# Miniprotein binders against Serine/threonine-protein phosphatase CPPED1 (CPPED1), part 3

Target 1, 314 residues: Serine/threonine-protein phosphatase CPPED1 (CPPED1), of Homo sapiens (Human) (q9brf8)
Amino acid sequence: MSAAEAGGVFHRARGRTLAAFPAEKESEWKGPFYFILGADPQFGLIKAWSTGDCDNGGDEWEQEIRLTEQAVQAINKLNPKPKFFVLCGDLIHAMPGKPWRTEQTEDLKRVLRAVDRAIPLVLVSGNHDIGNTPTAETVEEFCRTWGDDYFSFWVGGVLFLVLNSQFYENPSKCPSLKQAQDQWLDEQLSIARQRHCQHAIVFQHIPLFLESIDEDDDYYFNLSKSTRKKLADKFIHAGVKVVFSGHYHRNAGGTYQNLDMVVSSAIGCQLGRDPHGLRVVVVTAEKIVHRYYSLDELSEKGIEDDLMDLIKKK

## First folded at step 17 (miniprotein)

Design w3 (from z5 with A27V)
Fold by ESMFold2, fold request of step 18:
Structure w3 (fold): chain B 314 residues (1-314), chain A 80 residues (1-80)
Amino acid sequence: as target 1 above (314 residues)
Amino acid sequence: SMKVKIEIRADSPETLEEIIEYVKEIVEILGLKVEITREGDTVRVEIKNVDRELLRMAFSLIIREARRLGAKVEFRIEKE
């Protein structure tokens, strides 16, 4: 039976791929190009935080709507257009089974419908979207709403991998689903290792680390040291250059050998002094260059000339 | 509901003061109630909240910042 596609113009990931970028058209280098990374719009979080009640305090999200509308308008003004807009998890605040989840979801869908239809959305699952302890049922709900929780796609010879990072944090109620992602990931990394791609890039909500691969476990914002090291080593062996994440509500990151961990601050509320913002990511044949912009700066001034020069060189 | 008791020790009084100010900033952002006591080279932080998720987040931010500044951290979590 045919399932109706929610949101009309959303190219939701299905079958572990993204139809907006058919592999047969994107397998060869066709850069430079760029994309926009946002994270943690998280409708409901501002009220939940201000009340000190994550589960029951997030009953208003007008501020997150305005911020995300501002993000969408900033993106829609960009010329040339970005190749895609990725939201790197925590799309809404209410976890599965919590109040106002349906309403937050519908409002985010409405806001995202305003994205220029020439700019595909890439949606990454966060802990708020699938729960801290995902189950088959919470993953299935996410997939019905937003598309697959893990998948890959090609853009101009670059392999992008989207991971459900909650399987690395707590797979205790879905071990078979974690195993399926592990098997799929090993296959994708084998493809990347064969050097069929110009670059390989990972999106996942939970960062491997915030400053250093050797940092202590913080029990919320990073993956455990053994887990993050195992993943990072697999990524490096396969030639993955960069991991992009959200979750921290602050800009952060570092380098482990040839792998960059890039943590991007929130569209929604911050836990530091960063402004609400988006990250511009430019992909050239030689390198990946990125910069975080406030929503105001991006809206008013667009992308700085040095990045635009990289984007327009062909 | 739960509460967390964190004990933070550092040789530098400037380090302890920086940690205290950070704790105050984080608990304000997250709508949390906090008790902070300082004795000598030790700061004790007690955070109480009905919400386990915000408590985990605050705890993580505090221990991470204290460690970054070179302080030693001990903690316990109690159901209230």
Scores: ipSAE 0.729, ipTM 0.878, lowest interface PAE 0.8, mean pLDDT 90
Fold by OpenDDE base, fold request of step 18:
Structure w3 (fold): chain B 314 residues (1-314), chain A 80 residues (1-80)
Amino acid sequence: as target 1 above (314 residues)
Amino acid sequence: SMKVKIEIRADSPETLEEIIEYVKEIVEILGLKVEITREGDTVRVEIKNVDRELLRMAFSLIIREARRLGAKVEFRIEKE
């Protein structure tokens, strides 16, 4: 067995679930826990923006490697360990069929193999991963590479839903795949209602909105007003408490009724003044609390005592 | 090639200046070539020779900020 085969195969989502979390063991509340959320490692973006060529300029990604390695090191030092590490899309920069896609993919896989084996990876698809207008072929490539593009799993009585948000952005080349997710989502939301889950949480790459449910369409960072409203109402009716997203490369968010929309800034390239970072998400019986940390803060100081106290309280 | 023309009108010169500085910041971050023209209460931003993703991103950021500041935004997308 060559040393290359010993590279820890991360458990990919399959059969619309994540086998790392057996549903039979995770259907009941067991007390507070936390997870780490990152977004947009997007290997190649920093170089692409530096050259003003997003389509072809992403030929270097050493900085994103270093940033993501720092993130992995910070996560691996956390005690107690997070329940999982979620990446909210734009894993790599090169879109389907673009240069450097294979190399960026293999480098990210290499970096992610260093995550502690006790910390499952939850991988969300972004527009760079499956294209702005996904096809059956681009979705299949993603599923082969990273795992299912949409799936659910349970942790301590909390239902987690991973969605392919490109099906809400532009399903024109894969309407049947969108319909399959819509049906699956309706079934999952029905299960959430019937089982009285402690919480339901959604992960998707594209935000519903950045600030308000009623904000104008910006044609890139938010979903259309009609789509976001339908999704938000569906989520609220099912008892979804929080939607986590990336895509914006800035921290943002807002509330709509009892739904919190959390947009987390990037591990990789920053579009604003936020540091490269990760979000710590603490789940208690009553509430979900989250805080963005710089990679340096998380590496040097770990999780702050106020959040740690929430995790340790039975 | 895609070209976007954005016309932003603000009720105060201070708001207009804030928008102009924001546009410059976005242009710098994204490595874009942009023409900015100020005429009275109006700023015109022309984004040229950009890939579709950068163009969409820059456009989205600029119009969001302008709207946040209470400015009126008009835009035209030209396919070359």
Scores: ipSAE 0.702, ipTM 0.896, lowest interface PAE 0.7, mean pLDDT 92
Fold by OpenDDE base, fold request of step 18:
Structure w3 (fold): chain B 314 residues (1-314), chain A 80 residues (1-80)
Amino acid sequence: as target 1 above (314 residues)
Amino acid sequence: SMKVKIEIRADSPETLEEIIEYVKEIVEILGLKVEITREGDTVRVEIKNVDRELLRMAFSLIIREARRLGAKVEFRIEKE
């Protein structure tokens, strides 16, 4: 089987878009829909933390396999089907050039192959995927492996923007790539304004903030005050209503003006008291509603009636 | 190796104890080796011989919790 056939399991983002959602067909509102958001499957993290060795200790990931398989099974049982399944970064634990990266990647790809083919995957890059300080090489590896690190797509008149948040964290080794994303983002946000999109939604791994736009820099889980403020103001001015993130391995979030920052807990390792889970995100003409489910809740009960009623309303 | 020293000052013994317990929890979760010393209204946390990633995470979590509880946080990063 050629290396090309192994890549054929899911539609990768290319040309800064996701071909699974043709823009010509998805530019207009067609009624309510929903998608599933997961974050941080991060194969190898549980073992890495158990050993206190983040760089080399992630040599086992069977638990993350089971958790992600459970997530996929839960998603596949949903009726109606979600429009897509987004993984909001830290797909695997092994950073670029670290041990087990290939094996973790292959296992995650294997698990994700079980996602129903009618449910496109939206893959966001995290710091483990491209490194804390990304390079052209680490970004290229990600793009080759998973697809474009930043891209946009339309679903029913809603613009979705996937961003590489590592360009906001530390672009020091790839300033030209950061600049290219900035220019691209400004163009996309201009298009969103001009086309009067029903909603605009952002996916990025690193949160703008966990609780407040004015919170102090914690130097890991949030972006710097200057960066987050600039991004938030840019998003608000473009009519972005929600930013979804992972990275924190806890549910968190807050609001800044009309912008919701939603930090979703992990499929994989938990840093807090949240269960392993997925976020159901319902998009209506007027509002975006979301709820975190444990994998067990979603597997056993599916989506609750109140959310299902929002999806079924024309 | 990177070494981080965090000095946390709280206005109450209860807050200080809550911070200490949180530090212990984070250390357990992340598999870290830390030295925790309490002197009056101050807790000093020394994180040694940790990879940069775990150090950043632990540091971030500890300072966030300390700040959430109204404690003053000072820190020094030493490169060994």
Scores: ipSAE 0.699, ipTM 0.894, lowest interface PAE 0.7, mean pLDDT 93
Fold by ESMFold2, look of step 17:
Formats: sequence, structure tokens, C-alpha cells
Structure w3 (fold): chain B 314 residues (1-314), chain A 80 residues (1-80)
Amino acid sequence: as target 1 above (314 residues)
Amino acid sequence: SMKVKIEIRADSPETLEEIIEYVKEIVEILGLKVEITREGDTVRVEIKNVDRELLRMAFSLIIREARRLGAKVEFRIEKE
């Protein structure tokens, strides 16, 4: 879309789809291919955490700018090019109505404009982008800024679903919006079953779980047990292979039956010992293979040969 | 205007020491101040901040780690 190109972001999701990947051209298997997953650039986070003031302490984000610029430069060097770059939520730190949100947004847009125009962006909403308790107003602001909060698209016979996971955490101020996503999701999962997709993959900010489907609720980083089991069972029934998430600022994950939950660490700031990084996700006819890279490693060395061999296999 | 009190019990003194070390690491990362007391097989952690988000994150990280190490966790959230 010409307006999206003028803004420097190649395509924004509209109409519950992503025009960069028209379904009529992408519905048949055409792999292998790969994409890059990042999470939590969260401009403002490092300062906010260091000051102990999430709402008012994030008045600097030069470090997050440099880290995200490094990520963009690393991605732009990759050959062959990835099919897309997904940011798996918490794009900026300031929640709706909080200080410096506009400035953080404009700076992230500026940094993302440097992504190679041949590499579409896929933007996932996180709790900082729409609020912990979203409202119709906060969702509309996100959609004006970044594009639809939930949508689907096809790449090479693989169905990708982007979900607004805050509707699963706290829909109390927007129950009709949650209902709309639930209905839409059931339709998309029905499509996945009927078309015998090569794979189906979900992106959402909040992980279903961090280690095991039956782990205890942690009241912040995972979804409640009843919610995550209901979602996981729907995903499995529809043939979804993998859910990718951020939010935890650490690498984590596990397997529930034939569904993988993959939690990717942050570009911006870590809650553990993982480096600032990106995840390379390779999609073959048989499987989905992924690996987390530090920004330094990816910038200097690119993708390791074993993954590159899978990407280049014909 | 919020306070989180966590009581953690474990049979192993090494487990309690690991939990205390973890609590110190998390509160440092999140810029929080904490009061930690130990009495016998019990560690009590008190964190307060006007910022609900950081308290929720710290609480979640601490109870998750304590449970991973096999400790029993009880907690209370208070408004002041």
C-alpha cells in the first residue's frame, strides 16, 4: 500500500490480513523459507526498570535504539533475505496515557524504516502497546499506529495467525472485542483444518506457558491454566505446530502434545542471562527449526551453516 | 500504595539461600527495594512500590523460582 510505503513501514495489517502476502499467491507450499523473530524492543524499558518506576521512569531509550538498529542492520545483511521480520510485542515501553509514549513510538518507527523494503514487518501487540487492561480506545490507538491487533496471512502454504493475547489476560474493559477475536480465531482455525496447511503458526505476546502446560499460574508471565489449556487444545485440534511469544524477557518454552511453545528473549532488556537477540526460524516441508542468536553474533557471523543449509535446500 | 508479602518455606537451607540470592538479583534488575528476613526454615520477602507493574513482575518471578526449587509459597497483596 502506497501510504504504508510513504511511512517507511512496508505494510500495516488491515482488514484482518497482511497485503504483503496475498493469499492467492501464498496458499501453496513454496518452502523452505525463514523469518526473523524479535521481541520486546520496548523503548524506555531499561531506564524505567533501573529507576524502579515503570510508568514515569522510562525517559531515556538511547540503548534500545542502538540495540534495535543493530538488529535491523543484522537483518538487512542476511542473504537470502528472510520472508519477514516479526516483532512479538512490547514495541515501546510507555503504556497508553503514559509519558514519552509519542516520542518512543516515533523513534521506533524511524528505526524500523531502515528495514530493507523487501522484508515485510509483522507487528504483534504486547501489554505495553495496548495496556494491561485494554479498552476500545487503546486498541484503536494501536491499530492507527501499527495496524490490526489480530490478523492472519499465508507464506508458502503456511498459515500465520497473529493474536492479541491481552484479550486472554484481562478483557474486562473490552468484552465485545475479545468476542470478535474469538469468533475470528475459530474461523481461522477451521480454515487451517480444511486446507491441510503445511504448517500453522501462532504469534502472540503472552506465552501460554513457560515450561509446561500444567505449571502453576504465575499471575504475569503465563496465561491462567484454564485459559491456556483451552487455547492449546484449540490450536492442537487445528494443526497449529508452534506458538511464538515474547513478554518473559528470557528464552523459555516446552511442548504440549504436538504443540511447541517458544518464548523468545528480548532485543531490549533481559530478566535472565540471555543476550540481546533475535530468533531465526526456518520452515521446511517437514519441520520448523529455530535458534536464538545474540545481536553481536548475528551481526558479525550471520546464520550458522546448518540452518543456512536448510534455508538453501531445494 | 501496594505491598507484596511473600512467605517461603523449604527444608533445605541451601534452597532458602538460593531463593534469597534470586530475590536480590530480581529487585536489583527492577530497581526495587526489598526487605528480606529469615527465621528458621522460612524466608519472608516484602516489596513495596507505587508502581503496580514492577510489583507484579517481581512477585511473579519470585514465586515461580521458589516453586521451581521445591519451596512452599504463601503470599498476600496489601493496599496502603
Scores: ipSAE 0.754, ipTM 0.897, lowest interface PAE 0.8, mean pLDDT 91

Design w3 (from z5 with A27V)
Fold by OpenDDE base, fold request of step 18:
Structure w3 (fold): chain B 314 residues (1-314), chain A 80 residues (1-80)
Amino acid sequence: as target 1 above (314 residues)
Amino acid sequence: SMKVKIEIRADSPETLEEIIEYVKEIVEILGLKVEITREGDTVRVEIKNVDRELLRMAFSLIIREARRLGAKVEFRIEKE
């Protein structure tokens, strides 16, 4: 056991990969699997919104702790175990340099340490994690705390790409870091094409769009028309079939050609009528199927038989 | 501090009422103080003295809903 394993520290992405999934062992299709996707645990947000102060009002997060603990308990009861658990950004509420950032970080780490050790964590950066306008310093802090801000890994012939979407929103203070991700992404997408991956899947915090590729810019929940179109076309050309995102605190999404944009609602604070929940994502040779569950549904009933049948089918 | 002014025009009074109710829902969720004024076919929404994040969220949600309902949207963001 490494000193990190002995200390109850989760494995962080390093060297633009996740060591829990060695690429050489995971390059070939081995049959159906599933993973769990959560978004926006965002410790401190519920209180911040209740007070109308997102910058300083996030001084309590007991509810987000309970919700995330319930999520972890639900995940740990699943049989067979999910291949991984992904959190699609806004891990904590306190932005870089804001009050309670350390305490929120340590509480989330404490909760996440209860995830079964056989279930690797995949952590995506949101705008609360690295700021609306990331800097080299805020990105470095994130990488030190949670792992690489962008990376790839393979599971059973499926390529997974984790992106820092804040580089698409506002790279004005870190243009070189954006350029480095752009180059890396082009290399990864080239590899996906050359190796004929079974599927390619993207995780990023900020959605490309909520409903349509042609929707108007809303200046917060979607990327700009020019940026989203460039990314979507790049993804489609590489054979990416689905992009998963959070950020909206509602379930949403749409399709552009053969690309599915899936916006998953939050574990934490809700902006709409969706329950606190998690998305079950089933990956078969032919298709990707996903369903949102409330924390209560997943805790009480587990995964429904129709999805279980897809996972068990060779 | 930041201030947002949104002017929304719709051809139906029912559409304007739906937008107003949506604005009320969003400002309640986000804990915001707003001024809502209805004049004929136009509703004006003013959000004052909030942090940039809440302002951006409220603005984005309101303009999306107004556009979804076929309303015309004009807006101004002022930095103080």
Scores: ipSAE 0.682, ipTM 0.890, lowest interface PAE 0.7, mean pLDDT 92
Fold by ESMFold2, fold request of step 18:
Structure w3 (fold): chain B 314 residues (1-314), chain A 80 residues (1-80)
Amino acid sequence: as target 1 above (314 residues)
Amino acid sequence: SMKVKIEIRADSPETLEEIIEYVKEIVEILGLKVEITREGDTVRVEIKNVDRELLRMAFSLIIREARRLGAKVEFRIEKE
């Protein structure tokens, strides 16, 4: 990629970091602040589902374009501006090697370029972005297109970790890449413990669980019980307070000890009765407070006064 | 192609009716072909002629909802 292509709104993660937030300027508490979380714009999904053909049926995505444009416009109207906008996976519908992937990617990039230049994008990989069984090649394609699949960054003394959760679902074609993430994650969690971060927060596409750490495996929406318990215990030991995810296309969540699992509903197609929407996440010195808004509510009325008071009162 | 057979048991006829209506909603959303039969305290759902991704999603949605309503769920996956 040229130096000119690296500029602009897309501050692509490289070297396991995000240049939009230089660590030397962001390592000390400077809150309160807030960010916006969206998930699953997934250009192509609505048509693919209506056709009953996940691989070949998603040849139209005008509805997802309109919804994502609405999301961008709602975000651009917010004052004060959010610190960043994180898009929590399944950016487009077509998996690697499937039809219309290039066109869906180009359209999503075009829509996201309309985000206010003062609001950095944070991009999380989902199973549709890297494949259900990722390979070195599919991960490399994602990284070339959107930036690193896992990385960390600091905002106001808070450590944010972005994970490639597909390595926890099916690493069978890329075991060395999973091992690299595991080693990197242990290092980041050690840093979180040593520095006594104000907070530590994880973004990953696939939730640990939807309601309870002890729930039964559902074979698609949650991670297996053994896997999710190992991850949750590592996060809790390091002082991670919250994991944010998408994937379920519905709002869900629960608490395991001091760890909250927050599953946010979709910008794109819904599998339940939630409206298309975004999640406002406010970070104070003491706590992390979040609320899901429909796109219409956020655009029309902005952030409710109680959250805005937290944002403005340090 | 693959198919899955799901067996759902509940004591309450109201619970079984809620599950049947949920399955019908999922059929509409995902463009699926399913067969639903009811025998006493048991509902059987057969999903066939569906790709692997849609089968996994539909199966997961149905078993989660049935369990949430207190039903017992058994299933098998067969290659068609």
Scores: ipSAE 0.633, ipTM 0.853, lowest interface PAE 1.1, mean pLDDT 90

Design w6 (from z5 with I77F)
Fold by OpenDDE base, look of step 19:
Structure w6 (fold): chain B 314 residues (1-314), chain A 80 residues (1-80)
Amino acid sequence: as target 1 above (314 residues)
Amino acid sequence: SMKVKIEIRADSPETLEEIIEYVKEIAEILGLKVEITREGDTVRVEIKNVDRELLRMAFSLIIREARRLGAKVEFRFEKE
């Protein structure tokens, strides 16, 4: 047993899939379920912004630890248990090669180890995780640390696609890696069509858009008009109904031709007035319903009865 | 270091005031020092001596809000 096999507390994505969900068992609809979505725990950001020094100011992350621990505790109390917990990128603040990256990574891993073992983790890469302009080396580091940067898995007849959105933002240093994801995605979307999946859902860090498919490029929070349109049309043609993202540190979103773009606010630092929180996502045969909860609301009250009724109906 | 100069023009004084207040809010949230100058129908925002990522975020938020309010936005990045 290599030292790499024994130490992995996380069921990491490998071979472009998540072994926690065997495809042979998860290819058919088995009834409603739910999962939890978080985004941007981003250990180190809160202090970095408070000091105005994002390069060096991210030397403390005690608040992000407390917030993420609260999130984990809230998730672990949920009954029935969520099928998985997805983190939509910006796991840590320190970009590749920046100070405190190792320490932030270790602390986040420590916090996430407290997630109930029956709740698989789904980890999405953000721009802080692999850099704004990813390289083969930064992608390899991410894959070694957290698992595959893009992969698919099935849960109860629903296809989930995790994408590396930095390949859409700036692939200039890794064009071959982008091409590999593009080919893989086309194959996955073809499978979704052929197998008549109950739903197809995408996770990526950078939103397609925040409010509208036609919104202007803001050069940070959305993808370019040309890129977002191409992706959205590809997703719609494959029957993808929802794209979940983070990156904005605010709740946002919109619709385009029955595709819902859902931008979820952060577990960590807030850019707006949203509380620190998690999104509950309920998947039924007919629809996907989601609601953002503050960490306090989820910890104290759990999931509201209207959502619980959806997951209990056969 | 990089700086950005943003020039925002709006047809309404009220819109300019709303943009100015938003810029101040973003500057506070991000811990940024910003210079705001109002001249007639134009607001100029200058952000200096910041991390490139933070600069991009602030820039993106400001231009997005200005455009949402119907303002015209021009900008220039300069090396310090």
Scores: ipSAE 0.770, ipTM 0.916, lowest interface PAE 0.6, mean pLDDT 93
Fold by ESMFold2, look of step 19:
Structure w6 (fold): chain B 314 residues (1-314), chain A 80 residues (1-80)
Amino acid sequence: as target 1 above (314 residues)
Amino acid sequence: SMKVKIEIRADSPETLEEIIEYVKEIAEILGLKVEITREGDTVRVEIKNVDRELLRMAFSLIIREARRLGAKVEFRFEKE
């Protein structure tokens, strides 16, 4: 921990930790809390999809700016404040080396700087942020821009793990980086088990599955069956209760044994009929309760009373 | 460029029609040109696109929906 990033909501994970939440202060349960999860703001995607050209077509992102500003304003109105705001991957559309990536990045940073300074950002890498086939160079670029691609942090006795799920999809050009995450993850899961944390929660961009652990491979939105089963079994053994993901641009999920896979729809472009939205995630001593809200619904009505009552529970 | 040919078979005409409508919706969202033909209990979808990510996304969405509705799916990717 030699240096802390100054100012604002960009705490950039370093050393596989997040300085916004020091473990010494956050490793004990202190009562219910909540956080906000968004996914896939993906500046540039709407234009790229409408033109049928993901590589070069994402040269406008005014709609994604407006949607993400709406999300930020909705979050800023919440009282009590959420403990953090996690963006679950595909922060921008342009992959490493593609046109408009710098401009999309700077615009997203500008929009996110408007988040209330009391609400730290947690940033998860997606395939567009790291590349479909990541390399040491694309991972380093992500880390310079947003902070570590995988790390852990504690909030109120709950261990949160942020994973670079692209290493599970295609590590072919970075096998040593995948190995490093695997070794680190096994260590973190062992530590979580030994400390008897209140809960353990995973954020990763690519979901394990969309409906069932036994579903067929779909060759894009889920992890392969052998990979997802191996990873799910590690999570279950360590007591992980929930994995939160994006990537599908639709709400989805299911349960494998005691592990919930929660796939949250996009702030940005949709592949289904879900509204642009955010997920409110409430953590109590006993359970993790979550609900997806449209941006309009959250901004106009705030969090529903039943969830607020859980947050106030002692 | 790459293309995919998907063959979808179901006994229910309503299931096949739902799948056809879904394919059209996905094609519009992703800016794709698709060819759809129907013969009896079979729908054939051909997708041609130079953008490999969009091709794989569309393919994945279509096969997931067809399988969810109980249809049998066969497919082949081809270099063009």
Scores: ipSAE 0.660, ipTM 0.868, lowest interface PAE 1.2, mean pLDDT 90

